VHH binders against Elongator complex protein 6 (ELP6). Designs and how they scored, part 21

Target 1, 266 residues: Elongator complex protein 6 (ELP6), of Homo sapiens (Human) (q0pne2)
Amino acid sequence: MFVELNNLLNTTPDRAEQGKLTLLCDAKTDGSFLVHHFLSFYLKANCKVCFVALIQSFSHYSIVGQKLGVSLTMARERGQLVFLEGLKSAVDVVFQAQKEPHPLQFLREANAGNLKPLFEFVREALKPVDSGEARWTYPVLLVDDLSVLLSLGMGAVAVLDFIHYCRATVCWELKGNMVVLVHDSGDAEDEENDILLNGLSHQSHLILRAEGLATGFCRDVHGQLRILWRRPSQPAVHRDQSFTYQYKIQDKSVSFFAKGMSPAVL
Short names: E, the ipSAE of ESMFold2; O, the ipSAE of OpenDDE; V2, 0.75 times the mean of E and O plus 0.25 times the DockQ between their complexes.

## First folded at step 11 (VHH; framework vhh_6qgx_2)

Design y5 (from w3 with G56K K65E Y104F; at its last look DockQ between E and O 0.70; V2 from the best seeds 0.00; counts 0 for: pae O 10.7 > 2)
Fold by ESMFold2, look of step 11:
Structure y5 (fold): chain B 266 residues (1-266), chain A 124 residues (1-124)
Amino acid sequence: as target 1 above (266 residues)
Amino acid sequence: QVQLVESGGGLVQAGGSLRLSCAASGRTFSRYAMAWFRRAPGKEREFVAAISRSGKYTFYTDSVEGRFTISRDHAKNTVSLQMNSLRPEDTAVYYCAADTSGFFLTSPDEYDYWGQGTRVTVSA
């Protein structure tokens, strides 16, 4: 996890609020460092984590996790991490001769839009254990990333419904948290991307948006992060708060600067 | 650089209707999500309505939902706010705003460009 990001978010693993949806977004840059941050954050918080990884391998996340102080292998072996590896599972679902039920069976369906099996997988992965004391602090769902679902032909409404059901179960019923990543295509004609991004922002309590620089990366500044705090459950207070920082990604850390204070923009 | 110019404000009786327009000049209008904010006397600016870059997603503050409709016209580079069933508490200066980040619609910090405002007065 990145200590400087925790400072900007005024949080640590032992005091994070529950019942929240965090939306991660990137535009013209790779925002995946944010996914790695929250994965390590919640594992260090002793949360039960269901990670729906739709494009990258377990090995990919495990290598980065080691740099951030977590062992994904050990977390999975001890039952803390439930990992759905979409790349491996997608190959099995598409090329298998037998048509067995699968959380990703929508990959084989001509009638796109049915994400109920994926929701059932998430619900089962995070349901309370009836036979003993809770071992984990609270459940957490991470998804990297929802834009893959649009690329596979799912409609934005189906993805929003899936997230709403997950939020009702994980955040409201189980008092856990969710973190999801969506890529911003930046194309006004991409209506499904536009609907998904704006629909998710209404359901979220915190939005982190990583943006690329107009001229590309330089040695001192790799991108810009916007942090938007939403308070949708507070009708007496309707004002959202937003803060902007520039950042530099290093081997095991990320540095943040208030916009206008970075050496590259002076 | 984009400039935003509001029009259509004025005096209207309670229960009446008014249509605000915001004309955008400069860069391609399709790059921006658009919003309306308002400032009542003695208050801070508050969010009223927003519309996404594509025009397909809209959002309204609770007090205006069902009464106000936001829309946009890419050919004319305009965004409009149709205000029906107006009430005295809708009295305010209404501002048009444009968002360069593409989807953060309700925070004033998401909007980089602002109009000068148009006054709406709703009398009893």
Scores: ipSAE 0.230, ipTM 0.632, lowest interface PAE 4.6, mean pLDDT 81
Fold by OpenDDE, look of step 11:
Structure y5 (fold): chain B 266 residues (1-266), chain A 124 residues (1-124)
Amino acid sequence: as target 1 above (266 residues)
Amino acid sequence: QVQLVESGGGLVQAGGSLRLSCAASGRTFSRYAMAWFRRAPGKEREFVAAISRSGKYTFYTDSVEGRFTISRDHAKNTVSLQMNSLRPEDTAVYYCAADTSGFFLTSPDEYDYWGQGTRVTVSA
């Protein structure tokens, strides 16, 4: 996890809120560093994590995790991490006869829209174990990324429904957290992406949006991060708080700066 | 730079209807999520309604749900707010706003462009 990001979010693994949906969004940049942050964050918080990884391999996340001080292999072995490797699974589903229901079986179906198996996978993965002392603090669903579902032919409404059911189970019933990444294509004509982004935005308690710089990638500033805290239940007086930072990604850390305070500008 | 100009405000009796319109300048109207905010006397600006860039998705504050309808016309570069069953508590200056990101629909701080506002007065 990135300590500076924790500071910005005013959170630590031992004090993290529960029952919350965090939306990660990236536009014209790679926001995967946010996914790595939260994965390591929740593992360090002793959470049971169900990670639906639809775009990258386990090895990819493992390498980055090691840099951030977590072993995904160990987490998986001890039952803390349940990892669904979407790419590998997709190949298996498409090219091999499956005897059992698969979370991504919708890939074999003629009609797009059934994410129920994926939901059931999540529910089963994060189901409390009746064995005596709770081994884990609270459950976490992490998805990287939902845009892949759109690219695979799923409708935005179906994806939003999936998220709704996950929220009901993970956030409300189990008092856990969800973190989901969506890519913003920036294309106004991409209606499905638009629906998904807006729908998720409306449901999210915390939104982190990473954006590429108009000037492009530079040595000292790699992008801009917008943070929005949403508290829908609070009176108008307690308005949503939003802040914007510039960030620089390093090998094992991410630095954040107030806009205009980067070394490049100073 | 996008300019927003609101119109359609006025005095109306309780139970009446008004239709607000916001005209956006430029050719990039489709890039923006659009929203209506309002500021009542002595109160802070509050979210009323928003519409996605495509126009397919709409959001409303609870107090106006079922009474207000937000829509947009891409050909005319306009966003409208149909207000039915108006109440005295709906009295406010209504502002049109444009969000370039189309992402933070309910947060005024994320909107890049604002109109000057149009006054709506609902009498008892």
Scores: ipSAE 0.008, ipTM 0.276, lowest interface PAE 10.7, mean pLDDT 87
ESMFold2 (binder alone), look of step 11: mean pLDDT 83; pTM 0.862

Design y6 (from x1 with K65E L105M; at its last fold request DockQ between E and O 0.58; V2 from the best seeds 0.00; counts 0 for: pae E 2.04 > 2)
Fold by ESMFold2, look of step 11:
Structure y6 (fold): chain B 266 residues (1-266), chain A 124 residues (1-124)
Amino acid sequence: as target 1 above (266 residues)
Amino acid sequence: QVQLVESGGGLVQAGGSLRLSCAASGRTFSRYVMAWFRRAPGKEREFVAAISRSGGYTFYTDSVEGRFTISRDHAKNTVSLQMNSLRPEDTAVYYCAADTSGFYMTSPDEYDYWGQGTRVTVSA
């Protein structure tokens, strides 16, 4: 986890808010460092984590996790981490001789849109255990990334329905958290991306948006991070507050530099 | 860089309708989330409605939902606010606003570009 980011978010593993959806998005840059941050953060917070990894292998996340002070292998072995590896699972689905239920079975369907098996996987992975004492602080769902579902032909409405069901189970019922990544294509003709981004932002309590620099990449500044706090369940008045920081990604850390807000003009 | 110019304001009787337009000057109109805000005399700007870059997602404040409709026309580089069943409390200067964050926001502080405003007066 990145200590400087925790400072900007005013949080630590032992006092994180519960019941919330955090939206991660990136535009013209790679925001995956944010996924790695939250994965390591919640594992260090002793949370039960279900990670739906649709784009990269377990090995990929494990290598980065080690740099951030967590062993994904050990977390999985002790039952803390449930990991769905999309690439490996897609191969299994394509080559199965028998047609059996699978969380990613929509890959075999001609008319995609049914994400209920994936939701059931999440619900099963995060259900409370019958042990008499709570073993984990709270459940957490991580998804990297929802844009892959659009690329595979799912509609934005189907993805938003999936997230709604997950929120009802993970956030409301189980008092856990969700973190999801969506790429901002920046293309106005990409209506599904546009609907998904806005629908998720409406449901989110915290939005982290990584943006590429207009002047390009340089050694001292790799991008900008906008941190937006919002409360979609609050009364119908504006409550948004955002702050923008420049950042520099290093091997085991990310440095942040303040960027002041411009005065508002009326 | 984008400049926004509102039009279509005026005096209308309660229960009536009015359509506001916001013309955007610039090459990149399609990259903006567009919103309408309003300000009654002596009050803060308040959010009215927003429309996503593609036009596929709209959001309204509670007091206008069902009465107002936001839309955009990429060919004309305009965003419109159709206001039906107007009430005296809708009286305000209406401003259009634009931002490049990719999603709607309800705080005026989150929008980078603003028009000069168009006055709407709804008589009892």
Scores: ipSAE 0.587, ipTM 0.840, lowest interface PAE 1.9, mean pLDDT 84
Fold by OpenDDE, fold request of step 14:
Structure y6 (fold): chain B 266 residues (1-266), chain A 124 residues (1-124)
Amino acid sequence: as target 1 above (266 residues)
Amino acid sequence: QVQLVESGGGLVQAGGSLRLSCAASGRTFSRYVMAWFRRAPGKEREFVAAISRSGGYTFYTDSVEGRFTISRDHAKNTVSLQMNSLRPEDTAVYYCAADTSGFYMTSPDEYDYWGQGTRVTVSA
């Protein structure tokens, strides 16, 4: 996890709030560093993590996790991490005969399909163990990248329904947290992406939006991060407040600084 | 960079209807989440409604839900607010606003562009 980001969010693994949905959004940049942050964060918080990885491999996340001080392999072995590797699974679902239901079986369906099997996977993965002593602090669902579901032919409404069921189970019933990434295409003609993005933003408690620089590539500044806290239960009463930072991604860390305060411009 | 011009305000009786329109200048209309705000006499500017870039998603404050409808026309670079079942408490100057963040915001300070406003008066 990135200590500077924790400071900006005023949180630590030992005092994180529960029952919350965090939306990660990236536009014109790769926002995967945010996913790595929260994966590491919640593992260090001793949470049970169900990670639905739709865009990157286990190996990829493991390498970065190691740099951030967490072993995904060990986490998986001890039952702390349940990892669904979407890319690999998709190949299996499409090209191999399936004997049992698969979380991504909608890929084989002749109709529009549904995400119920995926929800059931999440529910089962994060189901409390009846043996009395809770080994983990609380459950966490992490998803990268919901936009991939749209690319695979799912409608925005179906994805939003999926998220709603997950929230009911993970956030409300189990008092856990959810972190989901959505890519912003920036294209108003992409109605499904727009609906998904805004539907999620409406129900999220925290929104982190990473954006590429309008000027393009810069050696000392890699992008802009906007942080927004919301109260979904009373959106009209609460005046939204956001904070914007520039960031630089390094091998093992991410630096944040106020806009215009980059050493490059000083 | 972007100019917004509101129209359609006026005097109406309680229970009546009014349609506001906002015209945006430029070629970047599709980049913006569009919103309506209002300022009643003696009160602060408050969020009324917003519509996403594609128009596929809309947001409303609770007090206008079911009575107001926000829409947009990409071909004409306009955003509209259909106001039905108007109440005296809806009396305000209504402002059109544009946001480049991709999300609707309930705080006026978060919007980049504003219109001059159009006055709506609802009599008892």
Scores: ipSAE 0.866, ipTM 0.939, lowest interface PAE 0.5, mean pLDDT 92
ESMFold2 (binder alone), look of step 11: mean pLDDT 84; pTM 0.876
OpenDDE, look of step 11: ipSAE 0.762; ipTM 0.889
ESMFold2, look of step 12: ipSAE 0.567; ipTM 0.821
ESMFold2 (binder alone), look of step 12: mean pLDDT 84; pTM 0.876
OpenDDE, look of step 12: ipSAE 0.771; ipTM 0.897
ESMFold2, fold request of step 14: ipSAE 0.541, 0.567, 0.563; ipTM 0.823, 0.831, 0.831
ESMFold2 (binder alone), fold request of step 14: mean pLDDT 83, 84, 83; pTM 0.867, 0.868, 0.866
OpenDDE, fold request of step 14: ipSAE 0.857, 0.856; ipTM 0.934, 0.933

## First folded at step 12 (VHH; framework vhh_6qgx_2)

Design z1 (from y6 with V33I; at its last look DockQ between E and O 0.70; V2 from the best seeds 0.00; counts 0 for: pae O 2.3 > 2)
Fold by ESMFold2, look of step 12:
Structure z1 (fold): chain B 266 residues (1-266), chain A 124 residues (1-124)
Amino acid sequence: as target 1 above (266 residues)
Amino acid sequence: QVQLVESGGGLVQAGGSLRLSCAASGRTFSRYIMAWFRRAPGKEREFVAAISRSGGYTFYTDSVEGRFTISRDHAKNTVSLQMNSLRPEDTAVYYCAADTSGFYMTSPDEYDYWGQGTRVTVSA
């Protein structure tokens, strides 16, 4: 987890809020460092984590996790982490003749993606378990990333429905948290991306937006991060609050600087 | 840089309708989330409605939901607010606003570009 990001979010594993949906988005940059942050954060918070990884292998997240002080292998072995590896599972679903239900069954079906099996997988992964080996603080769902579902032909409404059902179970019923990543294509003609991004932002309590800088002259800034706290349950005249920071990604950390302030002053 | 110019304000009787329009500059229009805010005398600006970059997502404050409709036209670089079933409490200066974040926001402080406003008065 990145300590400087925790400072900006005023949180630690010992006192994280519950019942929240956090939206991660990126534009013209790779925001996946935010996914790694929250994965390591919630594992260190002793949470039960269901990680729907539609992009990268378990090995990829495990290598980065070790740099951030967590063993994904050990977390999975002790039942703390349930990991759905989308690429490996997609091969199994597409190329095998088995009739067994699978969370990614929509890859084989003729009509509109049915995300109910994926939701049932999440529900089963995070259901309360009376185990004497470990006491989990609360359940957490991470998804990296929802834009893959659009690329596979799911409609934005179907993905939003899936997230709504997950929120009802994970956040409302189980008092846990959700973190999802969606890529901002920046293309006004991409209506499904636009609908998904805005629909998720409507449901979110916290939004982290990473945006790339098209500069080849400054080696100390890799992008900017906008942190927006959303007040969806507040009166209609409430004001969202946001702050923008520049950031630099390093091997085991991320440094943040107030926008418009020289790094030499910090 | 974008310049926003509102039009269509005026005096209307309660229960009536009015259509506001906001003209925006050039090809940069497609990069913006567009919103309407309003300010009643002696009060802070408040969010009214927003429309996504594509126009595929709209959001309304509770007090106008079902009565107001926001729309945009990329060919004409305009955003519109159709206001039906107007009430005296809708009386305000209405402002068009734009931002590049990719999602709607309800705080006026989060918008970089503003029009000069157009006055709407709804008589009892």
Scores: ipSAE 0.596, ipTM 0.847, lowest interface PAE 1.8, mean pLDDT 84
Fold by OpenDDE, look of step 12:
Structure z1 (fold): chain B 266 residues (1-266), chain A 124 residues (1-124)
Amino acid sequence: as target 1 above (266 residues)
Amino acid sequence: QVQLVESGGGLVQAGGSLRLSCAASGRTFSRYIMAWFRRAPGKEREFVAAISRSGGYTFYTDSVEGRFTISRDHAKNTVSLQMNSLRPEDTAVYYCAADTSGFYMTSPDEYDYWGQGTRVTVSA
């Protein structure tokens, strides 16, 4: 995890809120560093993590996790991490006749199938252990890119329904957290992406939006991060709080700074 | 960069209807989330309705839900607010706004461009 990001979010693994949906959004940039952050964060918080990885491999996340001080392999071995490698699974589902239900079996359906099997996978993965001893603090569902589901032919409504079911189970019933990333194409013609992004935005308690710079890539500034806290229970004037930072991604860390305060300028 | 011009405001009796329109300048209309805000006398500006870039998603403040409908026409670069069953408490100056970021539809701080507003008065 990135300590500096924790500071910005005023959170630590031992004090994280529960029952919350965090939306990650990236536009014109790669926001995967946010996914890495939260994966590491919740593993360090001793959470049970179900990670639906639709865009990157286990190996990729493992490498980055190691840099951040977390072994995904160990987490998986001890049952803390359930990892669904979507790309690999998709290939298997499409090219191999599997007799067993698969979380991504919708890919076999002629019609844009439903995500019920995926939900069931999540539910089973995060099901409390019968032994009565809470081995983990609380459950977490992490999805690296919901937009991939759209690319695979799912409708935005179906994805939103999936998220609703997950929220009911993970956030409400199990008092866990969800972190989901959606790519913002910025294209009005992409109606499904538009619906998904906005639908999730209104359901989220925290929104982190990574944006590419208008000027493109530079050495000392890699992008802009906008953070929005939503508190629907508060009066309208206090319901939303937002901050904007520039960031630089390093090998093992991410630096944040106020706009115009880049070390390159200082 | 983008100019917004509201129209359609006026005096209407309670229970009546009014349709507001906002015309946006430029060729980049499709890049903007469009919204309506309103400011009643003695009150702060508040969110009324927003519509996503594609038009496929709409959001309303609770007080207007079911009564107001926001829509957009990409061909004409316009956003409209159909207001039905108007109430005296709907009396306000209504502003059209455009957001390029798509970050959060209900936050006025996210909107980059604003119209001058059109006055709506609902009499009892």
Scores: ipSAE 0.240, ipTM 0.653, lowest interface PAE 2.3, mean pLDDT 90
ESMFold2 (binder alone), look of step 12: mean pLDDT 85; pTM 0.882

Design z2 (from y6 with F103W; at its last look DockQ between E and O 0.69; V2 from the best seeds 0.00; counts 0 for: pae E 2.5 > 2)
Fold by ESMFold2, look of step 12:
Structure z2 (fold): chain B 266 residues (1-266), chain A 124 residues (1-124)
Amino acid sequence: as target 1 above (266 residues)
Amino acid sequence: QVQLVESGGGLVQAGGSLRLSCAASGRTFSRYVMAWFRRAPGKEREFVAAISRSGGYTFYTDSVEGRFTISRDHAKNTVSLQMNSLRPEDTAVYYCAADTSGWYMTSPDEYDYWGQGTRVTVSA
């Protein structure tokens, strides 16, 4: 996890708010460092984590996790991490001899729009142990990333329905958290992306948006992060409030700098 | 960069209707989330309605939902606010706003571009 980001969010593994959806978004840059941050953050918080990884392999996340001080292998072995590896699971689904239910069975279907099996996977992965002691602090769902579902032909409504069911189970019923990544195409003709971004934003309590710099590259500044708080725990006077920082990604850390001036603020 | 010009304000009796229009200059109209805000005399600007870049998602403050409709026309580079069943408390200067964040926002501080405003007066 990135200590400087925790400072900006006023949180640590010991005191994170529960019942919340965090939306991660990137535009003209790669925002995946944010996914790695939250994965390591919640594992260090002793949370039960279900990670729906639709874009990258387990080994990819494991290598980065090790740099951030977590062992994904150990977390999986002890039952803390349930990892759905989209590419590997897709092969299993295609070659399944018995056509049994599978979280990614929509890859076998003639028609799109059915994410119920994926939701059932999430629900099962995060349900309480009936006869056991409280082993984990709370459940967490991470998804990297929902834009892959749009690319595979799912509609924005189907993806929003999936997220609504997950929120009802993970956030409301189980008092856990969700973190999802969506890419912003910035294209008005991409109506499904537009609907998905706004629908998720409406439901989110925190939005982190990583953007490429308007002025081009700088060796000491790699991008800009906008942190937007929605539906704050305070009275609704500050329903939407945001802060903007520039950042530099390093091998094991990310540095953040207060933005003195931005094109949007000038 | 974008310039915004509102029109369509005026005096109307309670229960009446008005349609506000906001003309945007510049080729990048489609990259903006568009919103309407209003400011009553002696009050701060408050959010009224927003429409997504594609027009596929709209959001309204509670006090106007069901009475106001926001729409956009990419061919004309305009955003409109149809205001029906107007009440005296809707009296305000209405402002068009634009931003590139990709989703609607309800705080005026989050919008980069503003029009000069158009006055709407609703008489009892």
Scores: ipSAE 0.505, ipTM 0.806, lowest interface PAE 2.5, mean pLDDT 83
Fold by OpenDDE, look of step 12:
Structure z2 (fold): chain B 266 residues (1-266), chain A 124 residues (1-124)
Amino acid sequence: as target 1 above (266 residues)
Amino acid sequence: QVQLVESGGGLVQAGGSLRLSCAASGRTFSRYVMAWFRRAPGKEREFVAAISRSGGYTFYTDSVEGRFTISRDHAKNTVSLQMNSLRPEDTAVYYCAADTSGWYMTSPDEYDYWGQGTRVTVSA
């Protein structure tokens, strides 16, 4: 996890809020560093994590996790991490005849609107253990890129329904957290992406948006991060609070600074 | 970069209807989430409604839900607010706003561009 980001979010693994949906969004940049942050964050918080990885491999996340002080392999071995490698699974589902239910079996179906198996996978993965002592603090669902589901032919409504069911189970029933990433195409013609983004933003308590710089890549500034807190229960005019930072990604850390205060300028 | 011009305001009796329109300048209309805000006398500016870039998603404040409808026309670079069943408490200056964040915002400070506003008066 990135300590500076924790500071900005005013949170620590031992004091994280529960029952919350966090939306990660990237536009014109790779926002995967946010996914890495929360994965390591919740593992360090001793949470049970179900990670639906649709865009990157286990090995990729493991490498980065190691840099951030977390062993995904160990987490998986001890049952803390359930990892669904979507890309690999998709290949298996499409090219291999499998009779067993699969979380991504919708890829076999003519109507690609059924995410129920994926939900059931999540529910089962995060189901409380009947044995007396809770081994984990609370459950977490992490999805690295919901946009991939759209690319695979799912409708935005179907994805939103999936998220709704997950929220009901993970956030409301189990008092856990959800973190999901969606890519912003920036294209109004992409209606499904637009609906998904807005639908999720409406439900989210925290939104982190990573954006590429208009000027392109710079050595000392890699992008802009907008942090948005939403309070659905508050009056509309006071529901949202946001801050914007620039960031630089390093090997094991991410630095944040106020706009215009980059090291190059200092 | 973007200029917004509201129109359609006026005096209307309670229970009546009014349609506001906002015209956006430029060629980047599709990049913006569009919203309507209003400021009643002696009150702060408050969120009324928003519509996503594609128009496929709309959001309303609770007090106007079911009565107001926001829409947009990409061909004309316009956003509209159909207001039905108007109430005296709907009396305000209504402002059109544009946001580049990709989703609707309820806080006025989050929007990048604003119109000058159009006055709506609902008599009892």
Scores: ipSAE 0.800, ipTM 0.907, lowest interface PAE 0.6, mean pLDDT 92
ESMFold2 (binder alone), look of step 12: mean pLDDT 83; pTM 0.865

